VHH binders against Hexosaminidase D (HEXD). Designs and how they scored, part 34

Target 1, 346 residues: Hexosaminidase D (HEXD), of Bos taurus (Bovine) (a6qnr0)
Amino acid sequence: MRLVHLDLKGAPPKVCYLSEIFPLFRALGANGILIEYEDMFPYEGHLRLLRAKHAYSPSEIKEILHLATLNELEVIPLVQTFGHMEFVLKHEALAHLREVARFPNTLNPHKEESLALVTAMIDQVMELHPGARWFHVGCDEVYYLGEGETSRQWLQQEPNSKAKLCLSHMEAVASHMRARYPTTTPLMWDDMLRDIPEDQLSGSRVPQLVEPVLWDYGADLDLHGKALLVEKYRKSGFSWLWAASAFKGATGVNQSLTPIEHHLRNHLQWLQVAGSVPADTLRGIILTGWQRYDHFSVLCELLPVGIPSLAVCLQALLHGDFAENVKARVENFLGISSLEEMSFRR
Below, E stands for the ipSAE of ESMFold2; O stands for the ipSAE of OpenDDE; V2 stands for 0.75 times the mean of E and O plus 0.25 times the DockQ between their complexes.

## First folded at step 14 (VHH; framework vhh_8fcz_2)

Design H_53W (from H0 with Y53W; at its last look DockQ between E and O 0.88; V2 from the best seeds 0.86)
Fold by ESMFold2, look of step 14:
Parts: C-alpha cells; sequence; structure tokens
Structure H_53W (fold): chain B 346 residues (1-346), chain A 122 residues (1-122)
C-alpha cells in the first residue's frame, strides 16, 4: 500500500476540497489514507471535552469516508494513546492522568483509568470506522516516561525497566484493540521501540499484537542501519512492518536542498531500503504530511502547498525512480510547465 | 550490466530434493534483497521466497514454508534455494530476482534471470 497521511491537527481541510484531491491521490498512485484526527474528531458524551469547536461533525466524517471509498482509498484512522496527548491531558478533569504532573504530553501508564480513557477514544473512532483493517494508536515520542512518581517507584523494583513500562502499555492498548476488534491490526510508530534490545522485544507480547511503522524523514538515511533495524524487528517476532516518509513538513535544515528536493530524496532513499529487504516484509509506505507537530506548535504549510511535492513523491514511488519521463508525467498531472518553480526552502 | 544466472533445475520425483543456484554480477550484490519467483505451467508469476541484503531475514510463501530454504553467500555473490519434500504443484520455471521494492502483495523486481525449469513428476 501507498498511503497519504492527512494530518488534521489545527486546520482540517474542507470536505469539498477533499472531494477534489482524493481522485488526484488515486491517480498519482495512492491507495489509502491515514487520518490523524487529534481534537478534530467529534467526540461525544464523557469525551466531549476533547473535541475542538471546529471539529468535523459525524456527517462530515461519513462523507469523507464515502469519498475515500469512491476513490479506492482505504482509510486507517490514527488516535494517540501514549505520547502526544496534550489535547487530552491539558484539561483539568484529566490532568491526574499525566505521567508527570507538570507536563501534559504523556499518559500515566499505571492507572487503570488511563487505559479506560484511551480505549474509550478508540471505541468512538471505531464507531465511524467499522471494519477498519488497521488502526494506528500512535505511541510515538513518549517524553518523560518513567519520571512520574508512580513510575519512579515502580522502576526501583527488579526486573522493572523503562522498556518494560513502555511495552506493557503498548501491550495493554493493543490487547484491547485485538479483543474488541479482532479483524483490526494496531499500528504503532516505531521510535520508542528502536533502542529496545531484540531479546526484550521478543520476550514481550508486542510483536504478536502490532505492526510497527518505521519513520525517518531525512534526505540522508542510514540505509544499512535501517535495513538492520528491519531485520531486528523481524527477528523479534513482528510479522509485518511499514515504512513512513514525508512529503510535507518534518524537514531538517539542508542549505543545499529545496523542500521538494529533500522530500524526493527521502522517498528515493526509502526505495533503497525497500530494495534491501525481501518481499512480504513491508506492508506499505505512509507518505506523511505534517500540519502541526503537536498540539501547542504553530502550523506548518497547509496541504494545498504540499500537493506538488506529494505528486513528485508518489510518482517516484510508483515508478521506482524519478527520471525525465516521470518528471514530465508529474508536470502533466499538475498542469504546470516546470517542477523547478515549485521548489521551496523553509 | 546486471546479470542473474539460475541453475540446478531438473526432473525430480515427488518427495525429492533439489538445490537451485543463482550467480549474480554487475551490481553491488549486498545492497539488495534477493528473491525466488516461479511460473507454474499456464499460470502467472508466483513469489516463493526472499532473503535480506545481509541474509539476516528470510520470508517464504505459505505454500513452501518448512520445505524450502533460501540462502545467500555475499562473498561469492550467490543465492540458493534448497527445495525438499517436492510436490507436483512445485513444477515451474524458477527465477532469481533482485528486489526493487514490495508493498504488501505488490512485488516489484527490476532484474531477473532466464530461469531454470523444475519438474516434479512420477
Amino acid sequence: as target 1 above (346 residues)
Amino acid sequence: QVQLVESGGGLVQPGGSLRLSCAASGFTFDDYAMNWVRQPPGKGLEWVSGISWSGGSTTYADSVEGRFTIIRDNDKKMVYLQMTSLKTEDTAVYYCARMKYAWGDEYVFDHEGQGTQVTVSS
């Protein structure tokens, strides 16, 4: 699969705009979308406080899903369940669920109410996504894990470790997902897993429950290092993995590359990683289009500005290179005379 | 100039064994995963097995798992397919293929050899 990541944080696209670009995504070679809601999901009842005023209505969500179906785009919803939970934990009513009382980013994994909260969030999203084959539960960048009072005391007891703490919460969330929705496979970002030794990963239940999404948005990937990481995850018991690139946002400072050159190079490098692993290893690649890094960050460039980069990246993935004939094809898709006019630097 | 040359095919009785070889040249062999694909008579191509760039990870189609073993030797630039417990449905032309990428069941190989015939018959 080739999925386009729709990051809704801070500025959700109009539904009429999506009706225009979903056919374009399909024509460019995408066959799915990853929808990251944050507070743009119309949470109800006990969870209504999570909902932004300008969130989509349930009918707008249903229309978006209908448009995706019409364009043969499979939908994977994303709900954060560990880190990046500021939109939840900023609320006084839920602040007792923070890992560290001072910081609202990370859910306290020791509280049964924590698991109840995130499973309720998952359940409401699944009501609008019945039959989803995959559901992304986030679990990236879990800052300050292990630094809360309960965690510090728990870590004093052998054989407890931060890795065990991380894996136990991941297991709890994934186990709920599997039990409640047996045909749905949880996805997780891989960054919290990368430094966990193979023997600890294989000794946990996480590899039997989830498919990790290996992300790196750099123009200069450590190709053999990524290939070794893929091998480590496979040896640890993960049966399927995903790659994630970036077509928009998430660039470092590179004075020699424009943003579109940066993103194209990122994709060509992921193709080289993909060529280093055998068939039946990578389920797909997710082309991420970050709009906002986290709840308190300012907005990145909006989706329409990223469309030329997306077209370049999808066509490069589809054809396995970016030769002159592929460049001409992208220019025809976009109705433009030269891709050089679309190069930008931040 | 990328070149892949398969050998080791032949006629074998059901239950028998064969070892296929693939000699690679013209590219940096240990930058790529290698795969075996096969074409049964009158059918399309079917992926059989793959091995990562280092040999540290292997994958197998359900139909051959437990019976076939893929091996590579990066010093000699060779890929092997050790086939045991052969069945008549394993009859096919077997190709050694260099991985370009695979996303799920979308397999893309950018080079393959001429193939070697394996026939499993009484």
Scores: ipSAE 0.800, ipTM 0.927, lowest interface PAE 0.7, mean pLDDT 90
Fold by OpenDDE, look of step 14:
Structure H_53W (fold): chain B 346 residues (1-346), chain A 122 residues (1-122)
Amino acid sequence: as target 1 above (346 residues)
Amino acid sequence: QVQLVESGGGLVQPGGSLRLSCAASGFTFDDYAMNWVRQPPGKGLEWVSGISWSGGSTTYADSVEGRFTIIRDNDKKMVYLQMTSLKTEDTAVYYCARMKYAWGDEYVFDHEGQGTQVTVSS
């Protein structure tokens, strides 16, 4: 699986643009899309307040999904359920659900209402995504976890730990999904899991409930380290793992151009990682295309600007390298004479 | 030049055991997962087993799970396949294959040996 991540934060593409770009995604070698909705999902009822003014309509979502189907792109929706909750927790009515009152990033995992909130979000998204085989529940960069008043008190009691707290919420979210949507597998960013000992991971239910997504956007990956992390997760009980690279939005908070070489190297290195672990381990790779670092951040390079990078990265993955023939193919796809002219170097 | 040389094949009775060896040279051995694949008579190539670069993780096809064991020695640049409880359907040419990458059920090997014949027959 090669999935293109569409981050709808801040600069969501119009449906008409998606209709144009989806065929290109497919042609370049993608077979799926990860859609991070955030406030662009048309939440209803008590969750309507989460909706941006120009959020997609239900009909637009249906159209997007239809377009994806037409182009043989499997859609995986992404809803943040722990970290990156700014678009939710910025609202006064929901501010009481913050882990730390000052920071809208992290959801308070101790409150039943917190779980109810994110599960309601998931349910509404799933309503418009019938038959989704995967659902990404986020859970990356859960900053300040354990720093809230309730968490601090809770952590003072044995055998409580931050890891336990983290895993507990993850398990609750994943369990909800598994119970309600037995044919849908939840995906989860792995960063909060990386430092949790194997025994604690295996002692939790998370490995049986979730497929973790190992993300790293660097141009110099520790290949053996990454492979060892994969091994750790496998030993912890995770059956399938994902990788996540980046084709844009990972090299500067307000960057206007995409450093193609950086992202190419990132992808080539992920290929090496995929070549160092046994078969039936990594299910696929998500090519992340972040539009901004968080809900309040400025925009990084826009999707159209990132398309050349995406082309390079997808073709590199598809062909397993970026030899001259692959480069030529990309240039042909893009209708350019030289890829170097499109490259941004810092 | 990348080279993989298989050995250890032969004729064995059903229920018997056999150990295959693969000698690797010409590349950084511990950067790559290694695999055993096989080609039964008249059939296509079938993945049998894989082992991570470190040897810390292994995977097997369902057809051989519990019967075959893949191991590697990075110091000697060797990969082994211990086969037990062999069946007639295990008859094939067995190849050692270097992993290029794998996503899901998409396996790409960039090098394989000449193979060693394994025949299971009464």
Scores: ipSAE 0.900, ipTM 0.957, lowest interface PAE 0.4, mean pLDDT 96
ESMFold2 (binder alone), look of step 14: mean pLDDT 82; pTM 0.826

Design H_57T (from H0 with S57T; at its last look DockQ between E and O 0.89; V2 from the best seeds 0.85)
Fold by ESMFold2, look of step 14:
Parts: C-alpha cells; sequence; structure tokens
Structure H_57T (fold): chain B 346 residues (1-346), chain A 122 residues (1-122)
C-alpha cells in the first residue's frame, strides 16, 4: 500500500475539496488514506468537549468514506492514545490525566481513567469505521514519560523501567483493540520502540498485537541501519512493518536541496531500504505532510508546494525511480513546464 | 551488468527433495534482498520466498512454508532454495529475482534469471 496521511488539525477541508483531491491521489498512485482526525471528529456524549466547533458531522464522515471507496482508497483512521494528546489534555476537565501536570502532551499511563478515555475515543471512531482493517493508535513522541509523580514512584520499584512503562500502556491500548475489534490490527509509530532491546520487545506482548510504522523524513537515511531495525523488529515477533516518509516539511539544514528535492530523495532512500528486505515484510509506506500551520481550509485551490511534492513522491514510489519519463509525466499531470519552476514560484 | 543464473532443477518424485542455486554477479549483492518466484505450467508468476540483504530475515508464501528454506551466502554471492516434501503443485519454472521493492502483495523485481525447471511427477 501507498497511503497519504491527512492530518486534520485546524479547520477541516470541506467534503467538496476531498471529492477533488481523492481522485488526484488515486491517479498519482495512492491506494489508501491515513486520516488523523484530532478534534475534527464528531465526538459525542462525555467526549463532546473534544469536538471542535467546525468538526465534521457523522454524515460528512460517511460521505468522506464513500468518496474514498469510490476512488479505491482504503481508509485507516488514526487516534492518538499516548503522546500528542494536547487537543484532549488542554481541557481543564481532563488535565488530571496528564503525565506531567504542566505539559498537556502526554497521557498519564497509570490512571484507569486514562485507558477508559482513549478506548472511548477509539470506540467512537470505530463506530464510523466498522470495516477498518487497520487502526493507528499513534504512540509517538511520548515526551516527559516517566517524569510525572506517579511514574517516578513506580520507576523506583524493581523491575520497573521506562521501557516497561511504555510497553505496558501500548499493550493495554492494543489489547482493547484486539479484544473488541478482532479483525482490526492496531498500528503504532515506532519511535518509542527503537531503542528497546530485542529481548524486552519479545518478552512483552506488543509484537503479537501491533504492526509498527517506521518513520524517517531525512534526505539521507542510514540504509543498513534501517534494515537492521527491520530485522530486530521481526526477530522480536512483529509480523509486519510499515514505512513512513514525508512529502512536506521536515527538510532540515541541507541548503543544497529544494523542498521537493529533499522529499524526493527521502522517498528514493526508502525505496532502497525496501529493496534490502524481502517480500512480505513491509505492508506499505505512508507519505506524511509536516507543518504546524498546514490547513486544508483553502478549499477548491491547489496548494502550491504540497501537491507538486506529493505527486513527485507518489510517482517515484509507483515507478521505483525518478527518471526523465516519470518527471515529464508529473509535469504534464500538473500542467507545468518544469518542476524546478515550482521551486521558484512566489 | 546484473546477472542471475539459476541451476539445480530437474525431475523429482512426489515427496522428494531438491536444492536450487542462483549465482549472482555484476552488482553489490550484499545490498539487495533476493527472492524466488515460480511460474507453474500455463499460469502466471507467483512469489515463493525472500531473504534480506544480510540473511537476517526470511519470508515464505503460505503454500511452501515449512517445506522450503531460503539461504544466502554473501561471500560466494549465492542464493539457494532447499525444497523438501515436494508436491505435484510445486511443478514450475523457478526464477531467482533481485528485489526492487515490495509493499504488501505488490512485488517488484528489477532483475531475474533465465529460470530452472522443477518437475514433480510420477
Amino acid sequence: as target 1 above (346 residues)
Amino acid sequence: QVQLVESGGGLVQPGGSLRLSCAASGFTFDDYAMNWVRQPPGKGLEWVSGISYSGGTTTYADSVEGRFTIIRDNDKKMVYLQMTSLKTEDTAVYYCARMKYAWGDEYVFDHEGQGTQVTVSS
């Protein structure tokens, strides 16, 4: 699979815009969408406070899913359940669930109410996604984990460790998914797992419960290092893995590359990683867009940088390279004379 | 120039064993995963097994798991497929293939050998 990640932070794109963009994604070679709703999901009941004023309605979600089906795009929903929970934990009614009271980013993994909260969020999203084969539960960049008062006390007790704390919460969330939705497989970002030794991973239940998503957005990947990480995860008991790249943002300090060149190289590097592992190892690659202020609120207009970069990256993945014939196809598809001209547009 | 040369095929009775070999040259062998694919008579290609660049990861199609073993020797630039408990349905031309990428069941190989015939009969 080649999935485009739609991070819906801020104002949600109107369904009419998605009716135009989903056919574009499919034409460019995508066959799936990873949708991260954040507060744009129509949460109800005791979760209504999580809902942004301009969140989608349930009927709009159903229309979006219908549009994805019409364009042969499989949908994977994403709900954060550990880190990146600012949209939840910013609310005073839920602030007691923070790992560190001053910082709203990370859920306190020790409270029974914490698990109840995220499982309720998952359940409401799954109600609108009943046939989902995968569900991404986030778990990336869990900052300050282990620094809350309860965590510090818990860590003083042998054999407790920060890795065990992290794996325990991941297991709790994934176990809920597996028990309640047995045909749905949880996905997790892999960054919190990368430094956990093989024997600790294999000794936990996490490898039997989830498929990790390995992300790296750099123009120069440590190719053999990524392949060794894949081997470690497989030896730890993970049966399938995913890759994640970036088509937007995360360019770093390499000033010899335009943003499109940076992202193209990121994708070509991931293709080299994919060529170093056998078939039936990687399920797919997720193309992410990174910027804090990126909103799809500009409806019915083509984003100047994001769409050309996505087109280049998807076409490179589809064809396995980026030769002159692939470049010309992208230029013709987008109605431009040269991709380099897009880099100088002001 | 990339070259892959398969050998070791032949006629085998059901329940027998056979070991296929693939000699690789013309590229940095240790940078690539290698796979075996087969073409049964009158049918399309089907993937059989794969092995990572280092040999640290192996994968198998359901139809052969437990019966076939893929092995590589990076010093000799060789890939092998050890086949046991052969069945009539294993009859095919077997190709050694260099991985370009695979996403799920979308397999893309950029180089293949000439193939070696395996016939399981009588």
Scores: ipSAE 0.762, ipTM 0.909, lowest interface PAE 0.8, mean pLDDT 87
Fold by OpenDDE, look of step 14:
Structure H_57T (fold): chain B 346 residues (1-346), chain A 122 residues (1-122)
Amino acid sequence: as target 1 above (346 residues)
Amino acid sequence: QVQLVESGGGLVQPGGSLRLSCAASGFTFDDYAMNWVRQPPGKGLEWVSGISYSGGTTTYADSVEGRFTIIRDNDKKMVYLQMTSLKTEDTAVYYCARMKYAWGDEYVFDHEGQGTQVTVSS
């Protein structure tokens, strides 16, 4: 699978624009979309406060999903449930659920209310995404975990550890989903798992509950290191893994143009990783297109600006390389005479 | 030039064992996952087993799981397939294949050998 990530933070595309680009996504080789809603989801009831002023309506969400279906793009919703919780925890009414009072990024994993909150979020999103085969629960960049008052006290007791704390919350979220939505598999960013020893991972239920997404956006991947990480996760009990590359929003917090060459290299290297691990290991790759680094950050390059990069990256993945014929195809898709003219050079 | 040369095929009775070998040359062997695939008579190509570049991870088709074992020797640039409890349905030409990439059920091999015939018959 090749999924295009739509990050709706800060600059959500209009539905009409999505209707225009979804066919292009499909034509370029995508067969899915990862939609990160954040505050753009039309949360209801007690979660209404999470909405942006111009959040999508339920009808708009339905329309987006319909458009995706029409273009044979499987939709995976993403809801942050641990890190990157700013759009949730910035609200005064929910600030008590912060791991660290001064930082809205990280959810306090010790509070029952925290779990109730994120599971309610998941439930509302799932309500509008019936039949979703996957659901991404985030859990990346859980900064300050263990630094809250409760966590500090908790960590003073044996055999407690930060890893245990992290896995506990992940397990709770994933368990909720597996119980309520048995046909939906949770996805999870892998960064918080990378340094957890194999025995601790395998000793938890997380490997049986989720499929981790190995993300790396660099132009110089440690290919063997990445493959070893894949092996580690497999040995830990994860049955399927995902990769995540980037086609935009990964090379500068306020970047206005997309360095296409960087992203192309990133994707080619992921192909190499995929060629170094055994079959039936990596389920697919998510081409991430971050719009901003976090809820409070400035915008990265906008989606339209990133389309050439996306085209290059998708076609590279589809064809397994970026030879001259592939380049020509991309140029034809984009209606340009030269891809070099579209490339940003630092 | 990338070269893969299979050997070890032959005729064996059901329940028997056979060990296939694949000699690789012409590329950085330990950068690639290696695979065994087979083509039964009158059928298409079927993936059998794969092994990571390091040999640390292996995968198998359901049809051969528990019976076949894939191993590799990076020093010798060899891939092996130990087949046990062979069945008539295992009859096929077996190929060693270099992995280009795999996503889910999408397998792409960029090189294959000439194959070695395995016949399981009473």
Scores: ipSAE 0.896, ipTM 0.955, lowest interface PAE 0.4, mean pLDDT 96
ESMFold2 (binder alone), look of step 14: mean pLDDT 82; pTM 0.828

Design H_9N (from H0 with D105N; at its last look DockQ between E and O 0.90; V2 from the best seeds 0.86)
Fold by OpenDDE, look of step 14:
Structure H_9N (fold): chain B 346 residues (1-346), chain A 122 residues (1-122)
Amino acid sequence: as target 1 above (346 residues)
Amino acid sequence: QVQLVESGGGLVQPGGSLRLSCAASGFTFDDYAMNWVRQPPGKGLEWVSGISYSGGSTTYADSVEGRFTIIRDNDKKMVYLQMTSLKTEDTAVYYCARMKYAWGNEYVFDHEGQGTQVTVSS
């Protein structure tokens, strides 16, 4: 699986643009899309307040999904359920659900209402995504976890730990999904899991409930380190794992151009990781294309600007390298004479 | 030059055991996952087992799970396949294969040996 991540934060593409780009995604070697909605999803009822002013309509979502189907792109929706909750927790009516009152990033995992909120979000998204085989529940960069008043008090009691707190919420979210949508597998970003000991991971239900997505966007991956991390997760009970690379939005908070070489190296190194772990371990790779670092951040390079990078990265993954013939193919796809002319150099 | 040389094949009765060996040279052995694949008579190539670069993680095809064991010795640049409870269906040419990458059920090997014949027959 090669999935292109569409981050709809801040600069969501029009449906008409998606209709144009999806065929290109497929042609370049993608077979799926990870759609991170945030406030662009048309939440209803009590969750209507989560909508951006120009959120997609239900009909537009259906159209997007239809277009994806037409282009043989499997869609995985992403809803943040723990970290990166700004688009939710910025609202006064929901501010009481913050882990730390002053920071809208992290959801308070102790409140039943918190779980009810994110599960309601998941349910509404799933309603428009019938038959989704995977659902990404986020859970990355839960920065302030354990720092809230309730968490601090809770953590003073043995054998409580931040890891336990983290896993408990993850388990609750994933359990909800598994119960309600038994044919849908939750995905989670792995960063909050990386430092949790194997015994604690295996002692939780999380490994049986979710497939973790190992993300790293650097141009100099610790290949053996990544392989060992994969091994750790497997030993912890995770059956399948994902990788996540980046084709844009990972090299500067307000960057306007995409350093293609950086992202190419990132992807080639992930290929090496995939070549160092046993088969039937990594299910696929998500090519992340972040539009901004968080809900309140400025925009990084726009999707159209990142397309050359995406082409390079997808073709590198598809062919297993970026030899001259692959480069030529990319140049042909893009209708350019030289890829170097399109590359941003730092 | 990348080289993989298999050995240890032979004729064995059903229920018997056999140990295959693969000697690797010409590349950084501990950077790559290694695999055993097999080609039964008249059939295509079938993945059998894989082992991580470190040897700390292994995977097996369902057809051999519990019967075969893959191990590697990075110091000797060797990969082994211990086969037990052999079945007639295990009859094949067995190849040692270097992993290029794998996503899901998409396996790409960039090098394979010449193979060693394993025949399971009464």
Scores: ipSAE 0.911, ipTM 0.963, lowest interface PAE 0.4, mean pLDDT 96
Fold by ESMFold2, look of step 14:
Structure H_9N (fold): chain B 346 residues (1-346), chain A 122 residues (1-122)
Amino acid sequence: as target 1 above (346 residues)
Amino acid sequence: QVQLVESGGGLVQPGGSLRLSCAASGFTFDDYAMNWVRQPPGKGLEWVSGISYSGGSTTYADSVEGRFTIIRDNDKKMVYLQMTSLKTEDTAVYYCARMKYAWGNEYVFDHEGQGTQVTVSS
């Protein structure tokens, strides 16, 4: 699979724009979208406080899903359940669920109320996504994990560790998903798993419950390091893995490449990683398009600005290179006379 | 010039064993995953097994899991497929293929050899 990541954080696109652009995604070679809602999902009931005033309505989400179906784009929803929980934990009524009382980033994994909360969030999203084959539960960048009072006490007891704490929460969330939605496979970002030793991963239930998404957005990847990481996850018991690249955002500061050059190189590097692992290892690649890095950050460039980069990256993935003939195909798709004039002159 | 040369095919009875070899040259062998694909008579290509660039990870199609073993020797630039408990449906031309990428069941190989015939019959 080739999925386009639709990051809704801070500014959801109008549905009419999506009706225009979904056919382009499919024509360029995508066959799915990863929708990251944050507070743009129309949470209701006791979760109503999570909803932004400009969130999509339930009818708008149904329309988006219908548009995706019309364009043969499979939809994977993403709901954060561990880190990146500021949109939830900023609220005074829920602040007692923070890992560290002063910081709203991370859910306290020791409280039954924490699991109940993210379970309720997942259930509301799944109500509008019945039959989803995959559901991404986030679990990236779990800042300050282990630094809360309860965690510090818990960590003093052998054999407890930060890795065990992380895996325990991941298992609890994934187990809920598998029990209630047995045809839905949880996805998780892999960054919190990367440093966990193979024996701890294999000793947990997580490898049998989830498919990890290996992300790296750099212009130069450690190709053999990524392949070794893939081997480690496979030996740990994970049957399927995903790659994740970036077509928008995440380019860093003071780079010598234009954004499009940076993203193209990132995708070509991931193709080289893909060539070092055998078939039936990578389920797909997710082309991420970050709009906001965290709840309190300013917005990155919006989706329309990223369309030329997305076209370049999808076509490079589809054809396995970005030679002059592939470049000409992208120029034709976009109705422009030269990508170099547009993308490589900045 | 990338070159892959398969050998070791032949006629074998059901339940028998056979070992295929693939000699690689003309590229940095240690940078690529290698795969075996097969073409049964009158049918399209079917992926059989793959091995990572280092040999540290292997994958197998459901139909051959537990019966076939893929092995590589990076010093000799060789890939092997050890086949046991052979069945009539394993009859095919077997190709050694260099990985370009694979996403799910979308397999893309950029180079393959001439193939070696495996026939499993009484």
Scores: ipSAE 0.776, ipTM 0.917, lowest interface PAE 0.8, mean pLDDT 90
ESMFold2 (binder alone), look of step 14: mean pLDDT 82; pTM 0.827

## First folded at step 15 (VHH; framework vhh_8fcz_2)

Design H_11W (from H0 with Y107W; at its last look DockQ between E and O 0.94; V2 from the best seeds 0.82)
Fold by ESMFold2, look of step 15:
Structure H_11W (fold): chain B 346 residues (1-346), chain A 122 residues (1-122)
Amino acid sequence: as target 1 above (346 residues)
Amino acid sequence: QVQLVESGGGLVQPGGSLRLSCAASGFTFDDYAMNWVRQPPGKGLEWVSGISYSGGSTTYADSVEGRFTIIRDNDKKMVYLQMTSLKTEDTAVYYCARMKYAWGDEWVFDHEGQGTQVTVSS
């Protein structure tokens, strides 16, 4: 699978624009969409406070899903359940659920109410995504985990550790998914797992419950280091893994490449990683298109600005390289005389 | 020039064992995952097994798991397929293949050998 990450944070596209670009995604070689909602989902009831004023309506989401079906794009929803919870924990009514009282980014994993909250969020999203084959529950960049008062007390008791704390919350969320939606497989970003020793990973239930998404957006990857990480996850019991690249955002402030050159190299590097692991290992690659890194950050470049980069990256993945004939194919497809004309900096 | 040379095929009875070899040359062997694929009579290619660049991870098709073992020797630039409990359904030409990429069921190999025939018959 080749999935395009549709990051709705801060600047959700109009549905009519999606009707124009979904056919383009499919034509370029995508066969799925990862939709990251944040506060753009129409939460209701006791979760209504999470809903942005300009969030999509339920009918708009149904239309987006219909458009995806028409274009043979499988949809995977993404809902944060651990880190990146500012849109939730900024609210005074929910501030008691913070891992650290001063910082709204991380959910306190010890509270029964914490799990009840994120499972209610998952359940509302699943109402509009019945039968989803995968559901991404986030769990990336869980800042200050272990620093809250309850966590510090819990960590005083052997054999408790920050890794065990992280895995226990991941297991709780994933177990909810498996029990209530047995045909849906949870996905998780892998950054909080990378430094957990193999014996702790294999000793938890997480490898039996989830498929991790290995992400790295750099122009130069540690190719064998990534392949060894894949081997570690496999030995730990994970059945399938995903790769994640970036076609938009995540280029850094001092890089010497144009954005398209940076992203193209990132994808070519992931292809080399893919060549180091056998078949039956990687389920797919997610081409991420970050619009906002977290709830309080300024916007990255908007989706339309990133379309030339997406075209380059998808075609490079589809053909296995980016030679002159592939470059010409992209230029003709986009109706431009040179890809250099479409290179942008943010 | 990339070259992959398979050997070790032959005629064997059901329940028997066989070990296929693949000699690799013309590329940096230990940068690539290697796979075995097979072509049964009158049918298309079927993936059998794969091994990571280091040998630290192996994968198997459901039909062969528990019966076949893939092995590599990076010093000798060799890939092997140890086959046991052979069935008539295992009859095929077996190819050693260099990995380009695979995303789920979409797999692409950029080089294959000439193949070695395995026939499982009484």
Scores: ipSAE 0.701, ipTM 0.879, lowest interface PAE 1.0, mean pLDDT 90
Fold by OpenDDE, look of step 15:
Structure H_11W (fold): chain B 346 residues (1-346), chain A 122 residues (1-122)
Amino acid sequence: as target 1 above (346 residues)
Amino acid sequence: QVQLVESGGGLVQPGGSLRLSCAASGFTFDDYAMNWVRQPPGKGLEWVSGISYSGGSTTYADSVEGRFTIIRDNDKKMVYLQMTSLKTEDTAVYYCARMKYAWGDEWVFDHEGQGTQVTVSS
């Protein structure tokens, strides 16, 4: 699978624009979309406060999903449930659920109300995404985990550890999903898992509950390191893994233009990783297109600006390289004479 | 030039065992995952098993899980497939294949050998 990530933070695309680009995604070789909603989802009831003023309506969500279906793009919704919780925890009414009072990034994993909150969010999103085969629960960059007062006290007790704390919350979220939505598999960013020992991972229930997404957006991947990481996760009990690359929004917090060469290299290197691990291991790759680094950050390059990069990256993945013939195809797809003219070179 | 040469095929009775070998040459062997694939009579190519570049990770098709074992020796540039509890359905030409990439059910190999015939029959 090749999924295009739509980050709706800050600058969500209009539905009419999505109707235009979805066919292009499909034509370029994508067969899915990862939609990160954040405050753009039309939460209801007690979660209504999470909405942006211009959040999509339920009808708009339905329309987006319909458009995706028409273009044979499988939709995976993404809801943050541990890190990157700013759009949730910035609200005074929910601030008591912060791991650290001054930072809205990280959810306090000790509070029952925290779990109830994120599971309620998941439930509302799932209500508008019936039949979703996958659901991404985030869990990346949980920066302040273990630094809260409760966590500090808890961590003083043997055999408690930050890893155990992290896995406990992940397990709780994933278990909720597996119980309520048995045909939906939760996805989770892998960064918080990378340094957890294999025995500790395998000793937890997380490998049986989730499919981790190995993300790295660099242009100089440690190929052997990545392959070893894949092996580690497999040995830990994870059945399927995902990769995540980037086609935009990963080269500067306020980047205006997309360095296509950087992203191309990133994708080619992920292909090499995919060539070094056994078959039936990596389920797919998510081409991330971040709109901003977090809820409070400025915008990165806009989605339209990133389209040429996306084209290059998708076609590289589809063909397994970026030879001259592939380049020519991309240029033809984009209706441009030269791809070099579209590249931001650093 | 990349070369893959399979051997070890033959006729065996159901329940029997065979060990296939693949000799690789002409490329950096330990940079690539290696695979065994097979083509049953009248059917298309199907993936059987894969092994990572280091040999530290292995995967198997459901149909062979628990019966087949893939092993590699990077020093000798060899890949092996130990087959046990063979079934008539395992009858096929078996190929050693170098991985280009794999995403889910989509797999691409950039090189494969000439194959070795495995026949399981009473």
Scores: ipSAE 0.870, ipTM 0.943, lowest interface PAE 0.5, mean pLDDT 96
ESMFold2 (binder alone), look of step 15: mean pLDDT 82; pTM 0.824

